# VHH binders against Jacalin-related lectin 10 (JAL10), part 31

Target 1, 292 residues: Jacalin-related lectin 10 (JAL10), of Arabidopsis thaliana (Mouse-ear cress) (q8gwi7)
Amino acid sequence: QKLDAIGGKGGKQWDDGADHDNVAKVYIRGGLEGIQYIKFDYVKDGKTIDASIHGVSGSGFTQTFEIDYQNSEYIVSVDGYYDKSGTMQALEFKTNLKTSEVIGYPKGTTKFSLGGVNGKMVIGFHGSAGKVLNSIGAYLTTAPPTKSQLVGGLTGGEPWDDGSNYDGVKKISVTYISTLIRSINVDYEKDGQVVTRYHGMKNGDTEEFVIDYPNEYLISVEGTYNILPDDNVLVIRSLIFKTSKGRISPTYGFVSGTKFVLESQGNAIVGFYGRDGGAFDAIGVYFSPIPS
Key: E = the ipSAE of ESMFold2; O = the ipSAE of OpenDDE; V2 = 0.75 times the mean of E and O plus 0.25 times the DockQ between their complexes.

## First folded at step 19 (VHH; framework vhh_8h63_2)

Design p6 (from j4 with Y107W; at its last look DockQ between E and O 0.91; V2 from the best seeds 0.78)
Fold by ESMFold2, look of step 21:
Structure p6 (fold): chain B 292 residues (1-292), chain A 121 residues (1-121)
Amino acid sequence: as target 1 above (292 residues)
Amino acid sequence: ELQLVESGGGLVQAGGSLTVSCAASGFTVSSNWMGWSRQAPGKERELVAYIYTGGSTEYADTVKGRFTISRDNAKNTLYLQMNSLKPEDTAMYYCARETYTYGSETWERYWGQGTQVTVSG
């Protein structure tokens, strides 16, 4: 998705394109006459791509803003200020994790926000520049899956991680006993095939929760965790699942202790991670935007 | 030989009290996880009270403050004291024993036959 450039109409058009996985670094130099230039380092297949300077290259102080793309940081929006002469006076970059300083002098009368579309990230920029930056536009793509917090017993059992590289969840089988969860068995869909991953102990009462993927998505995992009194370890005590069609599973296990909710508005759950081996010790999920 | 025999069920007026008991043989109540579950007509069985080997207890929110699980180790018997009874407490009440060890694949559960509790009016 290409967002039109916003700002003044002066300068020469430039276009870094959309063939990138992320933005790694922003270089900006501001001055009394506005933003003098901007440059982006992009990421493609794990390698940094050094794009051209847009504007005038000269001596002076360049401010930089790094995006920790290796730890799932990405740009979600850019706020900008341009004046009546068509000069970009200031910019501010926002990621999913932090906001840059305002770079430049926001003395222009027109503020705009570029991006900020739910579930989208910036992977490229375009615009116009001459002596100064005149306008800026963006290319958006669907943001990568995000990892929830891990809830439950964070030291018991052993870690496991199914990853987030699945299209969706088709079925969850839950094994439980009177007061705790023993295991889950997840059927994922990947490229038209079912991929099954099992985590935890085999014996107990087992029930299935079937999701009508792709017409229905898993959107929420809720439940409780509490210490097992005899063992003095935190474990998952109950689970409940919710779908995009408003369906709610039975409560598996037994409600006890601290409540948790793993959900993200506009997103489906596409992967699980956690800890098992003692009991079903901990659970976390991966969220991905629901396809439009 | 494992055996669980519930008794003490009956008809009781709303607001009243009743104690049900579960006599165990073939194992020691205090060395096992023990619980009371109930099943009303047309509903699934639900755990209402639980006691762990160390004596810690847990209760379903619907019965907290009204029900008390306890055990008498000399009689090898599990109890459920039910106070302030409501019509929605009407159910078959089952005693259960569970064998559980953290980190173990093995698990067994044994149910008693149940005792009927009916709360009128």
Scores: ipSAE 0.769, ipTM 0.926, lowest interface PAE 0.8, mean pLDDT 91
Fold by OpenDDE, look of step 19:
Formats: C-alpha cells, structure tokens, sequence
Structure p6 (fold): chain B 292 residues (1-292), chain A 121 residues (1-121)
C-alpha cells in the first residue's frame, strides 16, 4: 500500500521503494530552515541496506532514531510539521513499541500524520527534496504479530508454540483443578476455518470461553503463577480472559502468587505459546493489530 | 470406600466464630491434599482454604486472616476455624480430597455432602 506524500510540492521526487522487510534506522538532519535531509536504513532478508540521503547535508544537526527490528519493532506512523512553503520542519516517528523525540523544530503551520493504519507497518518511504525535505510518503505492508513475554515456570515442563499464523481466537477451553491450571484448548480462526490446538493434561474441570470472532477479539490474558507446594514447581495457578467487547471470563483455577497481565493496546491475541508438564507451567501470547 | 462427612455448620451472628469439621474415612487426611470450598446461592463454588500433604496451607484472599484450616491426624479429621464471620461468608461449605500428580493426567476429587453456614447481619 502506497500512501501519498504529505507536504509541499517543491524539490525533486525520491522513492526508496517498498521492497523492504522493515526500517532499521532513521537519519534526520535538521536546521533552522527546515529538515535538510532524511535518510533510512532498511532491512531486507535480515540485512541492513544503506539508502541514499534525500536532501542536502548542510550545517544543521543530525539526529537518529533506531528501530529494533530484530525484536519485532516497526514504524507504524510518522507525524510531522511543515510550513507554508511546504518545507518539513519536524518529524516524529512512532513504532509499535515507542515514540521518537520530535526531530527538528516544530514551527510549521501544518501538522500531519502519515500512516497509523491498523495492522500495517511502514517498509519504505518516498517524497520530494531539494535543499530541504519537502514531502514524505510511505509504503505499508501487513504488520507481523509480536510475541509477548513468557510468564510462569520458565524452565519446567516442555515448550510448545502454536505460532501466530491465525486470524483470531474463537474459543478457549480451560481445564483446571482446585489449585492450578491443567490445560488450554484453543480454537483459532484461520482463513475462515477453525484450527484447534491443545496443550496440557485433560483431566480436571473444563470450561469454555467463547469469543465472537470476527466481531469480538481476545485481547487480554491475566492470571497468577506460584510455586506448587510439595512439588516445588512454579506453575500457572489461575487464568482470566478479556475481550474487545469488555467481556471477562470467570477466574479459572486458584488465585495465588504473582499476578501477570498479557495485553497490548490496540492488539488482539492471535496465538499462544508456553510450557506444560502436567500442570500448565508457563504461558505467552502473540499480538496482532485489530483490524479497523 | 471413601467418605467425607462435614459437620458444625449453623447460624451465627456477624462477627461470630464457627468451626466446621470434615470426618474422613477410607483414606488418611494427612497423606492427601485437602480443601474447603464454599458455594453461596447463585454463585460458583470457590476454594476457600487448602492444606497440602506436606502441611502447607493457602487461603483465598476473602478469608485470609479470618479462617484457619487444620487437621487432626488421630481423628482423621479436617477443620476450618472461621472467625470474624461476615454475611458474605454465608454458604454451603464442602470439604474435598483431591489427588494430583505433576506430570500425570490422573486427577480425582471427592466432595463431602456439605454443611450450611449462615451468617446473619
């Protein structure tokens, strides 16, 4: 997806293209007369590509913004200011994890936002530049899911990973006993079909939490983990699920020990990973932006 | 055959105390996980307190500091001492034995018939 360039009509056209996997680093040279140049390091096939500067290198200052693309960070939007002449004065980059400082001097008369499309990431830029940066546009692609931290017993049991190649969660079946979680059974939606994955032990009380996908999304997994007495193993003791419609599941298991919350603003849970060894030892999730 | 028989329930005023008992037969209380659960009208059954075979105890947040679970090995009996009782503690109280082994799918839970505890405001 190509987003039109925002800003003035001056300068010569530049286009870094969309044939990238991510953006690794942004270079901006700012000055009193505007952004002098912008430069990007892109990522392709796991390697960084050094692109050309767009603009001129004057007597201003250079500021950089690094994106941790190796840890699934990506640019989601660019905010900026340009003046009446169409000269870019300041830019601010937003990733799925952080926001840059405002780079330049925000003295422009017009504020704009480029990108910010749910489920999309920036993989390239285009625009115009001469003695200054005049305009900036972007290429978008589908943003990949992000992996949460793993919580609970991090060394016990055996690891499992459903991955993130699902569109959403339709149902979770939780098996639990008096003091702990035994297993989860997850029904995923993938390309209009249901895919079921099961992890843990089957014996116990079982309850289902149904999510009305695609009208409703699983957005949060909460719970507690604590050492199980006598066995001296750290396991998930309780679980609670929340949806985009504000529905909250019952508390499964027994609230004990350290509380955890796996949630990411604006994102849905689209996959699970974890560890189990009879008891449910650890749990993690994959987040993906909720489609608008 | 395994059997759990609760007793000691009754009507008590708020702020009062009550001890319920669970007499077990067919197994040894001290060799098993034991717990007290309660179920109020219209609510789900909730675990209130439990004692593990090693003697470790844990309580629900709603009863911490007020309730004490214990066992008498000689009598093969489980107890729940309830102090500072509140109207919200009104429920049928059940004792349970639960067998569980980490790494195994095996699981079994036995319930008693329950004893009614009513706390008046």
Amino acid sequence: as target 1 above (292 residues)
Amino acid sequence: ELQLVESGGGLVQAGGSLTVSCAASGFTVSSNWMGWSRQAPGKERELVAYIYTGGSTEYADTVKGRFTISRDNAKNTLYLQMNSLKPEDTAMYYCARETYTYGSETWERYWGQGTQVTVSG
Scores: ipSAE 0.795, ipTM 0.943, lowest interface PAE 0.6, mean pLDDT 95
ESMFold2, look of step 19: ipSAE 0.756; ipTM 0.925
ESMFold2 (binder alone), look of step 19: mean pLDDT 82; pTM 0.799
ESMFold2 (binder alone), look of step 21: mean pLDDT 82; pTM 0.798
OpenDDE, look of step 21: ipSAE 0.705; ipTM 0.890

## First folded at step 20 (VHH)

Design g1 (from p4 with Y107W; framework vhh_8h63_2; at its last look DockQ between E and O 0.63; V2 from the best seeds 0.71)
Fold by ESMFold2, look of step 20:
Structure g1 (fold): chain B 292 residues (1-292), chain A 121 residues (1-121)
Amino acid sequence: as target 1 above (292 residues)
Amino acid sequence: ELQLVESGGGLVQAGGSLTVSCAASGFTVSSNWMGWSRQAPGKERELVAYIYTGGSTEYADTVKGRFTISRDNAKNTLYLQMNSLKPEDTAMYYCVRETYTYGSETWERYWGQGTQVTVSG
């Protein structure tokens, strides 16, 4: 999705395009007369693309803002400040992890926000520039899934990983006994089809938690883990699920030990990973922005 | 051949105490995971106390500090001492045995017939 440039009318149009996977670095030269130029390093297929300078060199200090794209950082929005002469006077970049300094002098200007669309990230920029930066626009794409921490017993059982390449969760079946979780069975939706993944042991009491996907999303997995006394190993003892409609499952298993919460604001759970084979030893999730 | 027989239930005034027992035959209580669950009218069974083969215990939050699970190997009997009883403790109390092995599908569960505990204000 292309967001129209915002700012002053002057300068000549420029367009870095949208054929990028991420932004690696922002270079801004500012001064008393406004933002003199801007330059972006983009990422494509794991390699940095060094794009053109937009604007013109002058006196002033070049300031940079790095995006740790290798560790899942990306730009979500940009705040801009332009004046009556059509000059961009200040910019501020926000990522999913941090906010840049305000670069420039925003007093007496018109503020705007570019991006900030739920579930989207910036992969390209366009705008207009002459002696200064006049306007800036952006290209958005869907942000990638992120991986939670793993909770529970980190050495017992064997690892498993469903991945994050699912559209959503339609149903979770939990098997448990008096004091611990035995297994989960997850029905995912992928391209209109149900994909089922089973993890753990079969014997126990089984209950289902149905989610009305895509009208409802799984957003939280909570529970407890504790040492299993006779075996002296950490295992998942209880689970509880929450949805975007405020529904809360029963507590499965038995509340004991350390509490955990796997959730991320604005995201749905689209995949699971964990450890099983001893008991249901550990659990983790993948988050993906809820579609908008 | 396996048998779990609960006894000791009855009527108790709020704030009172009661001990229920579970006599076991066909297996050794101390070599198994054992517990007490209860079921109030219109409610599902809930585990209230549990004891592992090594003697470690666990309790539901609603009974911690008031209930004590124990066993007597000579009598092959499981006990639940219930103190400071409340009307909400009124339920059928069931003895449960579980066989469990880490890393294995092995699991069996057996219930007793239950003993009624009624707490009146």
Scores: ipSAE 0.742, ipTM 0.917, lowest interface PAE 0.9, mean pLDDT 91
Fold by OpenDDE, look of step 20:
Structure g1 (fold): chain B 292 residues (1-292), chain A 121 residues (1-121)
Amino acid sequence: as target 1 above (292 residues)
Amino acid sequence: ELQLVESGGGLVQAGGSLTVSCAASGFTVSSNWMGWSRQAPGKERELVAYIYTGGSTEYADTVKGRFTISRDNAKNTLYLQMNSLKPEDTAMYYCVRETYTYGSETWERYWGQGTQVTVSG
């Protein structure tokens, strides 16, 4: 997806293209007369690509903004200011994880926002530049799923990973006893078909939490983990699920120990990973943006 | 035949104390995992406290520091001492016996009939 350039009409057109996997670093040289130049390092096939400078190198100060692309950070949007002459004066970059400082001098009469499309990431830029940066546009692509932290017993049992290659979660079946979670079975939606994955021990009380996909999304997994007193093993003791419609599951298991919340604003849970053995040891999730 | 019979429930004012009992028959309380669960109207049943065969105990966060689970081996009876009671503690309280071995698929649970505890605000 190509977003039109925002700013003035001056300068020559530049286009870094959309054939990238991510943006690794932003270079901006700001001056009193505007942003003198902008430059990007892109990511393609796991390698950093050094793109050309757009603008001119003057006597200004160069600031940089680094994106931790190796840890699934990506640019979501760019905010900026340009003056009446159409000169870009300042830019601010927002990633899925952080916001840059305002780079340049935030003067001008017009503020704009580029990007900010739910479920999208910036993979390239285009615009115009001469003696200063005049305009900036962006190329967007679908943002990849992100992996949560793993919570619970991190060394017990055996690891499992359903991955993130699902469209959504349709149902979770939780098996539990009085003191802990024994297993979860997850029904995923993938390309119009249901895929079920099973993890953990089988015997206990089993209850189902149904999600009305695609009208409803699983968005949160909460619970507690704690050491079983006699067995001296750290395991998941309770679970609660929440949906995009505000539905909350019953509390499964025993509420004891350290509380955890796996949730990411604007994202749905599309996959699970964890550890299981004598009990359900640990749990993690994959997040993906909720479609607009 | 296994039986669990709860007693001791009643009406108590907030901040008050109450002890409920569970008389077991058909098995030995001290030789089994035992617990207390409660269920308030319209809410899910929740375990509030339990005691292992070895005597170790654990409590739900909602009752920790206020409730004490114990047993009398001679009487084959389980107890739950509830202090500093709150209106949200109002529920039917059930004695539970559960057979479980870590790492095993084996599982079995038995409930009593329950005793009603009502805490007025």
Scores: ipSAE 0.746, ipTM 0.916, lowest interface PAE 0.6, mean pLDDT 94
ESMFold2 (binder alone), look of step 20: mean pLDDT 82; pTM 0.806

Design g2 (from j4 with Y102R; framework vhh_8h63_2; at its last look DockQ between E and O 0.70; V2 from the best seeds 0.73)
Fold by OpenDDE, look of step 20:
Structure g2 (fold): chain B 292 residues (1-292), chain A 121 residues (1-121)
Amino acid sequence: as target 1 above (292 residues)
Amino acid sequence: ELQLVESGGGLVQAGGSLTVSCAASGFTVSSNWMGWSRQAPGKERELVAYIYTGGSTEYADTVKGRFTISRDNAKNTLYLQMNSLKPEDTAMYYCARETYTRGSETYERYWGQGTQVTVSG
């Protein structure tokens, strides 16, 4: 996806392209008359690629913004400030993990935002530049799946991880007893095939929650976790599932203890991970953007 | 043969108190997980209180501080003392025995016939 360049109309056109996997580093040289140049290091096939300077290297001060692409950090949006002459005066970069300082002098300028699309990441830039940076645009792609926090008993049982390499969830089979969750079986969709993963114990009452993939997506896992009396183990006590169509599952188990919600706006749950050891100790999920 | 027989239900005014009982036969109450559940018209059955073999108890948030679950070993009977009753407490109340082993796939739940509790506003 190409986002149009924002800013002034001056300068010559530049285009770094969209054939990248990520952005690794941003270089900005600011001056009193505006941003003198911008430069990006991109990532392709696990290697850093140096791009050309866009603008002019003058007597300004160079600031850098590093993106930890090796740890799944990526740029989600860019805020900019340009003056009446169409000169870029300041930029601010936002990643999924942090925000840069405002680089430049934004006072007395017009502000704009580039990107900020749910489930998208920036993989390239384009724009115009002469003696200064005049405009900036971006290329977007689908962001990779993100891993939620693990909730519940974080040290009990054995860890398991289905991963995020699925297209969606088609069905969840929950086994529970009066006081807690015993297991979940998840039917995933992968490349038109159903893959089932089993976690936990089979003894208890079992109910199914069917999701109409690809017309419907699992978007939320809610529940509670609390210490089980006598055993003194922290476990998942209840679960509730919600879909993109507003359907809500029954409450499975027993509502007790600390409430949790695993949800990410604009994203679907595409995988589960957790811990089990007779009881369902802990639960986490992987989020992926819902296709438009 | 296992049996659970609830009793003590009835009509009570809001703010009133009532105790329901569950007489068990065929097994020992103190040696098993026991619980009280209730089901109101048009609603799902919900666990309100339970007691473990060790004597530890837990309550649903909706009844916590108002209801007390207990057992008399000599009578092999489970009780639910309900205080400060509200109209929303109106339901059929069931006692249950549940057996499971954490490391096993065996599971069994046994229900009584229930006793009706009605709270008038």
Scores: ipSAE 0.767, ipTM 0.922, lowest interface PAE 0.6, mean pLDDT 94
Fold by ESMFold2, look of step 20:
Structure g2 (fold): chain B 292 residues (1-292), chain A 121 residues (1-121)
Amino acid sequence: as target 1 above (292 residues)
Amino acid sequence: ELQLVESGGGLVQAGGSLTVSCAASGFTVSSNWMGWSRQAPGKERELVAYIYTGGSTEYADTVKGRFTISRDNAKNTLYLQMNSLKPEDTAMYYCARETYTRGSETYERYWGQGTQVTVSG
């Protein structure tokens, strides 16, 4: 998706294109006369792409903003500030993890925002520039899934990871005994097919929670973890699931210890990972934007 | 032959106390995870108190501070002391034994037949 450039009408058009996986770094020189230039380092297949400077270059120090793309950081939106002469005076970059400094001098300008579209990230820029940056636009794509923190016993048991390459969750089966979770069995949808993944021990009481995918999405996994007295290991003790339609599962297991909540606004859960040592030691999820 | 026999249920006024007992045979109470669960009419069975082989205990929030689980190894008997009883505590109370080993599919749960506790008030 290409967002039209916003700002002043001056300068010559430039276009870095959209054939990138992410933005790695932003270089900006700003001053009292406006943003003098902008340059982006892009990433494609793990390698940086040398893009052109847009505007003029000179002596002095360039302000920079790093994007930690290797740890799932990406640009979500850019705020821009341009004046009546058609000069971009300031920019501010926002990622899913942090916000840059406001680079330049925004007072007395018209503010606009590029991006901020639910579930989208910026992978390219275009605009116009001459002696200064005049306008800026963006290319958007669907943001990649984001991995939650792992909760529960972080060193016990053996790790497992279903990944995030599923369209959604159709059903979760939870096996539990009086005071702890034994296993989960997850039915995912992938390309119209059901893919089932099982984690943990099979004996116990088993209950199912069905999600009406794609009309309904799994959005939250909550529960508790605590040391299991006889084993002296930290394990998941209870689980509860919530959906986009406001449905809440029964509480599976037994509420004990530290509460956790794995959810992310605007996202569905599309994968699980965790640790299993025979009591169900830890759980984590992958989030992916819910389609608008 | 495994057996769990609950006794001591009855009718009690709100605010009163009652002890229910679970006599076990065919296994040793102190060597197993043991618990008390209850089931009111039209509701799901819920765990109210639990004791692990090492003697540690856990309680449902709804009974914490009012109920006490204990065991007498000489009599091979599990107890539930219920104080400050409320009408909401009215239920069939079941003793249970669980055989559990971390990392093993080995698991078994055995329920007693239950004893009725009715709280009027």
Scores: ipSAE 0.722, ipTM 0.904, lowest interface PAE 0.9, mean pLDDT 91
ESMFold2 (binder alone), look of step 20: mean pLDDT 82; pTM 0.800

Design g3 (from j4 with V29F N32Y; framework vhh_8h63_2; at its last look DockQ between E and O 0.78; V2 from the best seeds 0.75)
Fold by OpenDDE, look of step 20:
Structure g3 (fold): chain B 292 residues (1-292), chain A 121 residues (1-121)
Amino acid sequence: as target 1 above (292 residues)
Amino acid sequence: ELQLVESGGGLVQAGGSLTVSCAASGFTFSSYWMGWSRQAPGKERELVAYIYTGGSTEYADTVKGRFTISRDNAKNTLYLQMNSLKPEDTAMYYCARETYTYGSETYERYWGQGTQVTVSG
């Protein structure tokens, strides 16, 4: 997705393209007359690519903004300020994790916002520049899955992780006893095929919660965790699932202890991770944007 | 033959008290997890209280502070003392035995036939 450039009409057109996986670093040289140049380091196939500066290197000062792309950080939006002459005066970058300082001098300017599209990340820039930066646009792509917090017994049992490399969840089979969750089996959709992953102990009462993928998405996992008496272990005691169509599963297990909710606005659950041993110890999920 | 036989149910007014019992036979009572569940018309069966072999207990939030589960191993009997009863406590009450809980590959649960508890407003 290409977003139109915002700013003035001056300068020559530049275009770094959209053939990148992420942005690793931003360089901005600011001065009294406006932003002198902007430069980006991009990421492609796990390697950083140096791009050319857009503008000129004058007597200003250079500031940098680093994106931790190796830990799933990405730019979501850019705020900017340009004056009545069409010169970019200041920029501010926002990632999914942090916000940069305002770089430049924003006074007496028109403010704009580039990006900020739900579920999207910036993978390239274009614009215009001469002796100063005049305009800036962006290329967007679907943001990668994000990992939730792990809830429950964080040290008991053994860890497992299905990952996020699935298109959606088609079915969850929950095995439980009177007081706790014993296991979950998840049917994932991947490239038109069903992939099933098994986690936990399989003896108990088993019920299935079917999701009508791709017309329906799993969007929420709720439940409780608490110490199991006598055994003195912290485990998942109950689970509830919710879908994009407003369907809610039965309550599996026994509602006891601390309540938790794993959900993310505009996103679907596309993977699970957790811990299990003598019981189902802990649970976490991966979120991915719901396709529009 | 394993048997669980509930008794003590009846009609009580709101705010009243009632004790239901479960007579167990056909197994070593003291060696098993025991619990009380209830089922109201049109609703799912829900666990209200349970007691381990060691005597540890846990209660559903809806009955906590009002109900007390206990066991007499010498009599092979499970009890549920219900105080401050409410109309929403109206249900068939079942006792259950559960074989293994944590870390076991074996699982079995047995129910009694239930005893009806009705609380009038």
Scores: ipSAE 0.776, ipTM 0.932, lowest interface PAE 0.6, mean pLDDT 95
Fold by ESMFold2, look of step 20:
Structure g3 (fold): chain B 292 residues (1-292), chain A 121 residues (1-121)
Amino acid sequence: as target 1 above (292 residues)
Amino acid sequence: ELQLVESGGGLVQAGGSLTVSCAASGFTFSSYWMGWSRQAPGKERELVAYIYTGGSTEYADTVKGRFTISRDNAKNTLYLQMNSLKPEDTAMYYCARETYTYGSETYERYWGQGTQVTVSG
């Protein structure tokens, strides 16, 4: 999605494009006449790309703002401040993790916000610049799925990972016995088709929790883990699921030990990972923004 | 012949106590995980107390501090001591035997026929 440039009409158009995975670093040179130039370093296929300077150098200061893209930081919005002459006077960048300083001199200006669309991130910029930066626009894409912490027994069983390349969860079947979880069976939707993944052991009591995807999303996995007394290993003891419509599953298994909650506001669960082979030893999830 | 026979249920006033027991036969009692579950009319069966082969115990939060599970391997008998009984403890109480081994597909569960506990308040 391309957001139109906002600001003054002067200067020459520039466009860094949208063929990037993320933004790595922002460079801004400012002075009393306004923002003199802006430059973005982008990320593509794990490598940084130095893009062009937009504007000209002059007297003033240079500030930088780094995005920790390797740890899932990305720009969500930019506040801009332009004056009556069409000069960008200040910018402020917000990521999912932090907010930059206001860079430049915003007094006597018109403020605007670029981006801030739930579940979207900035992957490119465009605008206009001459002696100063006049306007700035952005390219948005869906923010990447994020991986929750892994909870439960971190050494028992063997790891598994369904990944996060699914549209959503349609059904979870849970197999359990009196005091612990034995397995899950997840029906995902991918491109209009059901993809089923099974993790754990078959014997026990099995119950289903059906989600009315895409009208309803899985948003929370909660439960407990504790040492299994006879074996002295940590395993998942109970699970409970919650949906975007406020529906809550039964508690599967048996509440014992340390409580966990895997939930992220504004996100649906789109994948699972974990460990099994002993019992159902550990669980984690992937979150992806819920469509607006 | 594998059997689990519960007994000791009855009518009790709120605040009272009962012991229910489960006589086991036809298997090596000490080698199995054992538990007590209860089911009230119109409700799902829920585990209330559990005892592992090594003697460790676990309790549902709703009964913790009031109920005590124990086993006597010499008598092949599982017990549930229920103190400070409440009307919401009214249910059919079932003894269960489970076979489970970490890392194995092996699993079996066997239920007794139950004993009724009714708490008047």
Scores: ipSAE 0.714, ipTM 0.904, lowest interface PAE 1.1, mean pLDDT 91
ESMFold2 (binder alone), look of step 20: mean pLDDT 81; pTM 0.806

